# VH-VL binders against f9uss8: the designs that were tried, part 46

Target 1, 221 residues: f9uss8
Amino acid sequence: MVLTDIEYLLSYLEAHHVPTIKKKRHTYLTYHGLAEHYTYVLKDGIIKNSIILQDGREYNLSYIAKPDVISLLRDEVSRSTDQPFNVRIESEYATFYQVNRVAFWKYVNSTPELQNYVKNYYRKKLSENILRLQRMVMNGKKGAICAFIYSLVDLFGRKVNEGILIDFVVTNDDIAGFCGISSRSSVNRMLKELRTDGVITVKNHKFIIQDVSYLLDQIAN
Short names: E, the ipSAE of ESMFold2; O, the ipSAE of ESMFold2 at other seeds; V2, 0.75 times the mean of E and O plus 0.25 times the DockQ between their complexes.

## First folded at step 21 (VH-VL; framework fv_romlusevimab)

Design rq5 (at its last look DockQ between E and O 0.89; V2 from the best seeds 0.59)
Fold by ESMFold2, look of step 21:
Structure rq5 (fold): chain C 221 residues (1-221), chain A 122 residues (1-122), chain B 108 residues (1-108)
Amino acid sequence: as target 1 above (221 residues)
Amino acid sequence: QVQLVQSGSELKKPGASVKVSCKASGYTFTKYAMNWVRQAPGQGLEWMGWINTNTGKPTYAQGFTGRFVFSLDTSVSTASLQISSLKAEDTAVYYCARVEDDFWSGYYMDVWGQGTTVTVSS
Amino acid sequence: SYVLTQPPSVSVAPGKTARITCGGNNIGEKNVHWYQQKPGQAPVLVIYYDSDRPSGIPERFSGSNSGNTATLTISGVEAGDEADYYCQVWDQSTEYVVFGGGTKLTVL
């Protein structure tokens, strides 16, 4: 049986009896800039990475909706490091393995399969950051919203009779934060325009994408 | 405490005008559109339209263009319905009701005014 | 213009379950909201988004929506549930709010 690299990591952590912690919806696991002695690995649940700006607005970076390491962006040598993002729980609960940073890197450095996971992790995150940059700087505001909505298809999309259901609840504040839009009213207006044009609608608090082609046409390539 | 308080009942003759007011309190007035709903005696609820409290733009349901005018005074968080050239068939209870001005709202009316009875008789 | 159809009346014995239907073309694709109106009072929201309850509404009130029919279900009906009930949607194509004709629930 061949495990994927994330499956290997999870099995490794279980075999080493790494403790877990559980957090409720809309509480924070970590905060941007605070010292942290642990590496966290998402076991189950959904989280959102963000940075809180000086004016109190949250700038949202990504969702993590499947098991993965929360962040490996900082120096691997330091006993503790500043967390690069706020991490908020978006599911009812989320469960994390909690492993000491030094111990985590010892595991990686002694285990070729975990080294492979880390290499693939960085490649994946680089690719995701390139797409995020495109959304933020190469689209107009409406294009950024279209790109964001389209990006949710891979994470939460499910085909239904009405179109593509995004099986996850997002808010105007969340969308504003992902798209670099300072005004909730601007997000609200643009979403209403997309609904009027027959591109999206709402069913039970969730997006239904009715016209995927429209979304794709608005995205800079 | 979120509430909508409407002006008192009116008795009018045909051809007169009436203005029903709806004063909002306990919430940010411009976050919610104000709907007007008519209910004739013994009849069901009839949507008349709504006014966007942020822009002041009214939308009138079919059959309510002309004699029915929605307006706002945002300085006192008040929406108003004016009915001109009153007819006997305008006899009804008139409700204001708010809908969150949000893409996600689903357009449900979570808070209603107590209603204003307008009676038009010879 | 989108149309919602409700039965004019429903009678239910105390303690039994009342089911009030709201018919509409492809209503299962819409978000259905329900209001209770007692005599001489303003309507009160009892169900929104097909099946969600506002705070203060008893769990006896539930809703479903599929195909061409939405249903408000009131279990363990009490005399105090006697009222008119209206379904309501917002129609994307017209951008209008639409009410059903109302259903008078009688507890007897």
Scores: ipSAE 0.525, ipTM 0.776, lowest interface PAE 1.3, mean pLDDT 89
Fold by ESMFold2 at other seeds, look of step 21:
Structure rq5 (fold): chain C 221 residues (1-221), chain A 122 residues (1-122), chain B 108 residues (1-108)
Amino acid sequence: as target 1 above (221 residues)
Amino acid sequence: QVQLVQSGSELKKPGASVKVSCKASGYTFTKYAMNWVRQAPGQGLEWMGWINTNTGKPTYAQGFTGRFVFSLDTSVSTASLQISSLKAEDTAVYYCARVEDDFWSGYYMDVWGQGTTVTVSS
Amino acid sequence: SYVLTQPPSVSVAPGKTARITCGGNNIGEKNVHWYQQKPGQAPVLVIYYDSDRPSGIPERFSGSNSGNTATLTISGVEAGDEADYYCQVWDQSTEYVVFGGGTKLTVL
């Protein structure tokens, strides 16, 4: 019946024969601070946005796990074309539409449905970033980890007999980077505590959430 | 390169003590907990417990809390099992085996020592 | 007090497929690991996390786990596969490692 604004964008790109590229797991699409003249739209796969801090720690910003534009922080008239984030592939492969940045904005400026997509994109990203900031600033380390695990439910959650399976592999380093925790060993210890308390467990390299209420109780609001 | 080398076979009288050593090489000793597994003649594998090589804290399985003591010497990457007041029923092969000390590791024993036969006879 | 049950023995002709079962209450919710022990030798890990193979283990070794039964499958069995096979889990409630009783695979 009715296309969502992202579905409209995807159909528009297909109709205009926009080429795609494919990248393997743990390779980078873009790097923070390097010039980039393309707008990328995720067609399939999962990516992670991050910044490498001066001390070498990775600060993780978000996953993108469904079709969406990777970044719209630069428009056709921006003086800087530097990418704001590293973009790493987290799925086995990811496929992207690759469109020249100026051409992309020409499409948007001539197409009301794409203008609506862009409007909603900015509102969505702003809301997501406010929630992420609140999560990290208002919690201790345990609360931040609980908030992060809970946030994975909407992205990767699937109900199973044992609880909620997070159908995605994350590492202690990834969690540390999302939670602002300085060491992998601190994350490891807190995850073991949650397992001892019957809150989470591991099935075949993935989280199972056994007690969602406990996670929510640990999160500052 | 990764290996666990155990001390040689022991023949003991009832009432004596024995210490089985397990020397690790080729990896960071404190990253892996050390398990002890007993196998009596013609029997299956029986988990005795493990020792956290980073903290030195032992965990003993049911039935192994009295005469069995796990210890470490981290300066030479060695875990030891001491059995006191030996009984004939202690006759078995004793294995050490490592488990990665990580939330995601799954608690499987990827590397085993060759085993140490302890024989307790009159 | 979690218990794993294995058949005491399984016989299979060379070149055929062996299936070794490991029974446990809701074992499909657990991560099952498998070890091979040849006579006079230490156990060797052959399957972990239900179905993953360590480096050096032939892909004719495979594993599955669902419901109350985990299964180690060895296709194209060879005389060199004759050994005792143990399943193992870690039980979250006791925090103990638990082994099955072992299954002797005979290739005849």
Scores: ipSAE 0.568, ipTM 0.798, lowest interface PAE 1.1, mean pLDDT 90
ESMFold2 (binder alone), look of step 21: mean pLDDT 94; pTM 0.957
ESMFold2, look of step 23: ipSAE 0.479; ipTM 0.745
ESMFold2 (binder alone), look of step 23: mean pLDDT 93; pTM 0.955
ESMFold2 at other seeds, look of step 23: ipSAE 0.501; ipTM 0.792

Design rq6 (at its last look DockQ between E and O 0.68; V2 from the best seeds 0.00; counts 0 for: pae O 11.2 > 2)
Fold by ESMFold2 at other seeds, look of step 21:
Structure rq6 (fold): chain C 221 residues (1-221), chain A 122 residues (1-122), chain B 108 residues (1-108)
Amino acid sequence: as target 1 above (221 residues)
Amino acid sequence: QVQLVQSGSELKKPGASVKVSCKASGYTFTKYAMNWVRQAPGQGLEWMGWINTNTGKPTYAQGFTGRFVFSLDTSVSTASLQISSLKAEDTAVYYCARVEDDSSSGYYMDVWGQGTTVTVSS
Amino acid sequence: SYVLTQPPSVSVAPGKTARITCGGNNIGEKNVHWYQQKPGQAPVLVIYYDSDRPSGIPERFSGSNSGNTATLTISGVEAGDEADYYCQVWDQKTEYVVFGGGTKLTVL
């Protein structure tokens, strides 16, 4: 059945003896604008997608914390071979299937289940980007920070005695990059406000959300 | 090499003022808040407050208002503590110490200055 | 403000284990940091976030924090470990840094 499209893809790659590679924390799998001959599929680990702007700022797009294709080419022969994002490893290690670009599209073109995966992949990414745009443009800086923190619950959230632990280290620089805020001091001040109000706390470099309702009330307000 | 270098020891009379400087090197000065910590002879560490090195906004602990002033010169990566109307009870070692101005840091002091002894005696 | 309580002194024989406590109401809910201060010197961070060691601190230094007590543990104590040790938290309610009163470790 179609219930586990990504599991089908992973099993397919294993059956075809696609090699894996392993990368350490804070190293890059790919860089925006460099030619790339491979399609990568995340097997295990956590990565961050970003773009480096002309002024040197890093604009952070998303985390990928579950198996998924890192990026797809538009066709078997790219109009551009350039990688659309920087991809940095955020977990201690991450493991990727490394498949030749031409071979990957031949697999897709010959396999209806993989064609469905690709169609659903594009629909999912389009929907995610539309929602991200709406949240970014409808919120002030505090609302954007609250929306970002809330988005981490599905990715990294774990219930603990003190609330919901975001079991992942996120720095103020990372938050600034996700929220389009150029001032680290502004991010710090708004986070201190949330801590003072009992909405979040920090334990061992990680956020704990203590008042989800307050967080949600600030979004789009 | 991250380092905080403080000005030399001071011997002052009651009623005078003193300015203790703390020059930072080896890191981006405005990324870390600067704390001031007092240690009277034979006593423990006492937090006096901190100053945000990006905005210049000070926060003073209770009991350190009025006579104690934190200031910055970011052009030379220097934080200063000025104590006016010195009293004998101000005799202490004064430390500067940085803390990462990042809410996820947990507010620990990873680098300390060597300390400046201020002695108030007639 | 929030109060941290440390014993004034602890004595331990060389090669044995020293345990220095830091008491506070619900301190297990806070991040506890520890500093070593040798005579005539500035404090040095030895443990942060309850149990993390900064680079250059040997693993015989360890920390724990639960309930109302945080503990700094120094195994295989050496003469060079003789110092004052301070625990520290940041108190969310007051937004102040709080130090414990300090514990003098004597190696006999």
Scores: ipSAE 0.005, ipTM 0.535, lowest interface PAE 11.2, mean pLDDT 85
Fold by ESMFold2, look of step 21:
Structure rq6 (fold): chain C 221 residues (1-221), chain A 122 residues (1-122), chain B 108 residues (1-108)
Amino acid sequence: as target 1 above (221 residues)
Amino acid sequence: QVQLVQSGSELKKPGASVKVSCKASGYTFTKYAMNWVRQAPGQGLEWMGWINTNTGKPTYAQGFTGRFVFSLDTSVSTASLQISSLKAEDTAVYYCARVEDDSSSGYYMDVWGQGTTVTVSS
Amino acid sequence: SYVLTQPPSVSVAPGKTARITCGGNNIGEKNVHWYQQKPGQAPVLVIYYDSDRPSGIPERFSGSNSGNTATLTISGVEAGDEADYYCQVWDQKTEYVVFGGGTKLTVL
């Protein structure tokens, strides 16, 4: 039977006895700008990609909540091996395959199925980056928050009687970092507006989206 | 450790003013709103409002918009409550309490000051 | 405006279970927090988000919230539990903090 491209990659790594490492919540797998000779593949857990700005604010890029390669910005011939961003564990634990960067690309170059994975990976990441740019440049602050909350549906969304539960705790500081908002109090104020307008509510530390149409109307398109 | 230390008790005459101070320590002052809660003798807790410690914007509960003023001095991590034109009915213990809001609408007060007794006697 | 209703008092024998109720329309859709206040002292948070305990609060304190009633439950009541107990919510529509009227727990 047919495996998805990520399922094929995971099976390939297992068959080649690629070692795994385990990291606990709020520790870092990698840091922006530090040299790294490994390619990491998320086996299980949830991570957050970010860059820490000079003023101490964290600019958040994405969550990875399903098995996927952490980054493919460097190939076997790239002159720079510097990591493009910080990777922090957001789940209690996360487990990663740790494979030498050059060896990883040798696997890819010799295996058509892995080549397809890499092609699809780049298309996916390009699309995601375009949407992130739209969130940051086409929306006001409220529109950016609405776009971010809506984006969590695909990652953590679960239909419940009260609406769509975002089954993951996301802090106001994290939201500020994803939306490029310099002040946590601005995020709090806009979230209160959304709550008051019946667009979202919070139960048991998690968002429930009650009016998806409102979120979509705030997003520039 | 996280602490809220309030100024000492006050004895005032009707018509005077009083300022209750609440000094915070052990945390980032501007990341938590500061509530003011009143408790008259033998009575329950009465929410007076809060002040956003990042913006300085106060929100007053119904009935507390006139003679009651919330203010901040963020350079010393201090919130203050000023009550003008004191009346006998202002006799109460006044508490400051911080609000931990991490991503929910269920605001709760995890740290309280020790309380400041204001007595207005005529 | 949103209203929380508590019984004025509850009496319980030592070692028994006390239940203190907090009534409100659709309170099960809100996050309920509970405070203990001993005579002459500031309130102390004992339950938040319906059922979570802050560090240092013993397991015999528990909370539930469903329908129109939230309940603070204290099992194995001790003399030191004698206090006033307040429930509290934040009302999304008004953006006000709302306290219940308080319940005096007496251990007899």
Scores: ipSAE 0.006, ipTM 0.582, lowest interface PAE 9.2, mean pLDDT 86
ESMFold2 (binder alone), look of step 21: mean pLDDT 94; pTM 0.959

## First folded at step 23 (VH-VL; framework fv_romlusevimab)

Design rs1 (at its last read DockQ between E and O 0.97; V2 from the best seeds 0.70)
Fold by ESMFold2, last read:
Structure rs1 (fold): chain C 221 residues (1-221), chain A 122 residues (1-122), chain B 108 residues (1-108)
Amino acid sequence: as target 1 above (221 residues)
Amino acid sequence: QVQLVQSGSELKKPGASVKVSCKASGYTFTSYAMNWVRQAPGQGLEWMGWINTNTGNPTYAQGFTGRFVFSLDTSVSTASLQISSLKAEDTAVYYCARVEDDFWSGYYMDVWGQGTTVTVSS
Amino acid sequence: SYVLTQPPSVSVAPGKTARITCGGNNIGEKNVHWYQQKPGQAPVLVIYYDSDRPSGIPERFSGSNSGNTATLTISGVEAGDEADYYCQVWDQSTEYVVFGGGTKLTVL
């Protein structure tokens, strides 16, 4: 009976026969700086937002792992239509609603329930970006890695006998990109230290968090 | 292609020493730790320890701290095992085997040397 | 001091399925690797991460791991599968590699 605001958006898009597009793992939906006339809504799958720096390094911003709008930084009157982020598919496939940007905002402007979704979306993204800024200015690379691993619990965490399984494959390159660490070997060393301390381990290519309190202690200043 | 080639078999007397070499090729030598595994005649596999190929720091299993020394020559991608004060009980096949130096590796040995037989007999 | 226990031998008729067990306390929480060693040869990795096969290993080789037992399964056993099989883990508390005692597979 009562829909969440994202459920309302998804139902609205279905009712208006908005087409979908499917993308394969490690392909890009959009590229930072290239013109785009569509608003994309994640229907299914997992994506990673990033910016590729001038020197080719990838700075990772966030995962989106449940239905949500990819970006609302451009509206129907924006002078620039370029995409703010690279969007790469991290699941085997991801499916997106593809709606013309101007049409999307016409839907929003005429529909109070979608207006509510947009207001809550901006509040959520502002809060997430405040936390991201906090993480970015943290001293110590180890603290940044602990904060990142802890953040995966809410996205992908599942209780198991061994602790908390992060039910998603993450690489050292991904971690380096999220934590602002230029050296893959530095990430590797710090992860091994955490394992030696009994904080994390690996089972079937995925993190097992053995001591959540340790992670939290490394984050708290 | 990836390969570990060990030095030839040795016949030694008690009290002598031996150095077994293991030359790596076909991969980035410092991306893999080098393990040493002993197999006495008719017996199973026994892990002796490993050496970090970036730092040169060895880790020895219990019972292999003493007469056994791991060393490294990164300029020729070679790991070596030296056994001093040889005893009859050191008679075995000695294998080198690599393990990827990566947190995500499961500590499995994907490539092995052919083995070096060391025989200690009076 | 983590211990892996394997049966000393397993016999199986040609074309049937061999199951080689590797016992250890909470081994289901560990990543189990399996090696095949034929007489006079170096060991060869046949299963890693409980169930993954290296390139070139036939699909007849499979693995599972849960609770206190990991199992290497060889279906459609052939005479060429006669070998010693070792399970192996890495023990987090000691940071040592641990091998099981080995199982001799005989194809009768």
Scores: ipSAE 0.615, ipTM 0.823, lowest interface PAE 0.9, mean pLDDT 90
Fold by ESMFold2 at other seeds, fold request of step 24:
Structure rs1 (fold): chain C 221 residues (1-221), chain A 122 residues (1-122), chain B 108 residues (1-108)
Amino acid sequence: as target 1 above (221 residues)
Amino acid sequence: QVQLVQSGSELKKPGASVKVSCKASGYTFTSYAMNWVRQAPGQGLEWMGWINTNTGNPTYAQGFTGRFVFSLDTSVSTASLQISSLKAEDTAVYYCARVEDDFWSGYYMDVWGQGTTVTVSS
Amino acid sequence: SYVLTQPPSVSVAPGKTARITCGGNNIGEKNVHWYQQKPGQAPVLVIYYDSDRPSGIPERFSGSNSGNTATLTISGVEAGDEADYYCQVWDQSTEYVVFGGGTKLTVL
């Protein structure tokens, strides 16, 4: 079969002997606003993009759970080299290709297949951000939590006898950060309400989704 | 040091009332619901219910929805069990035990009080 | 309401392995917790979430849960393990805590 765009990029990086780095769970690869001269490509693992708010809260933007470029907001002629997001490792380990930013764009500019990857990357990220904005601003807090839980199905969902297991550990703080909720107590209460309604439960520290239709009904569209 | 300290043993006559107290220390009282568990002589553990330490809302197990009242005094981190119209069958050890008030909690009781023996006899 | 069934007693020679069962309909779909209670003492949590061990509990205590049976396993049984053992779940439909009837472990 024909290589996908990301498979092509990974093969290209290997052919050019791009070094890798490895990071542990809950350490940061990059920090919002600090200068960085590298482009990072996730090889393996799961990361979370976020911004730390002035009051210390972490506003969570997205997970990256498959190989992908961490950020392409800066090109070879950009005036700023600062990182757009905090990037935290959520898996036990994550491995990244580390490419000089200027060199990365030289690869792209000389290679039509990588140019195609970059075009598709921007379209994909724009579409994802528009959808995220819609869900967050058009929902109340409960709808935002339901939208977040539902978004985990495609990332980490696995069918089990009890329903759909979300094979990934999340915390109330993480959920609050994804949903724009300032209080862990509010997240806790709403999750308990969903459990009382037979929509979700917990098995071995992870979500079991018992009623996907209920989640969808709570999400504005 | 996380600790639940219960009031001392009580000897009561049928028809009287008793109040068993459970004082928490070493942790944030309102982060954990307080459970009450009864153990009659030679018998197993029987869950009586719990009280939410943030809201004061009790939940009673079936069979404990009448003469048994859970209450709180959050100013001194104390939960209480009051039993009215005592019967001989209320003779038991009464335990308090905490459960983390968190959706992710498996509802396990990680810390128990030492138990309070209530004896009801003529 | 949901019922947990335990054998009333289990006897095991010192150094051998004790297995204490906790039966319930589809208990494998529930989170099972285990408590040890020595005479005249309050219960102590020894296993939670089927197989997790609290700090201070020896590794010879282990748990499993599948189908209709959860099992507490104590390997290398010592005289100090002689106690009553209770399994416990939380039932989502009633929102009640449920204890098993208890199993007296005798080390002979």
Scores: ipSAE 0.621, ipTM 0.822, lowest interface PAE 0.9, mean pLDDT 90
ESMFold2, look of step 23: ipSAE 0.561; ipTM 0.796
ESMFold2 (binder alone), look of step 23: mean pLDDT 93; pTM 0.950
ESMFold2 at other seeds, look of step 23: ipSAE 0.560; ipTM 0.803
ESMFold2, fold request of step 24: ipSAE 0.589, 0.612, 0.613; ipTM 0.804, 0.826, 0.821
ESMFold2 (binder alone), fold request of step 24: mean pLDDT 93, 93, 93; pTM 0.951, 0.950, 0.950
ESMFold2 at other seeds, fold request of step 24: ipSAE 0.596, 0.592; ipTM 0.820, 0.803
ESMFold2, last read: ipSAE 0.610, 0.604; ipTM 0.828, 0.815
ESMFold2 (binder alone), last read: mean pLDDT 93, 93, 93; pTM 0.955, 0.950, 0.955
ESMFold2 at other seeds, last read: ipSAE 0.534, 0.569, 0.604; ipTM 0.787, 0.802, 0.819

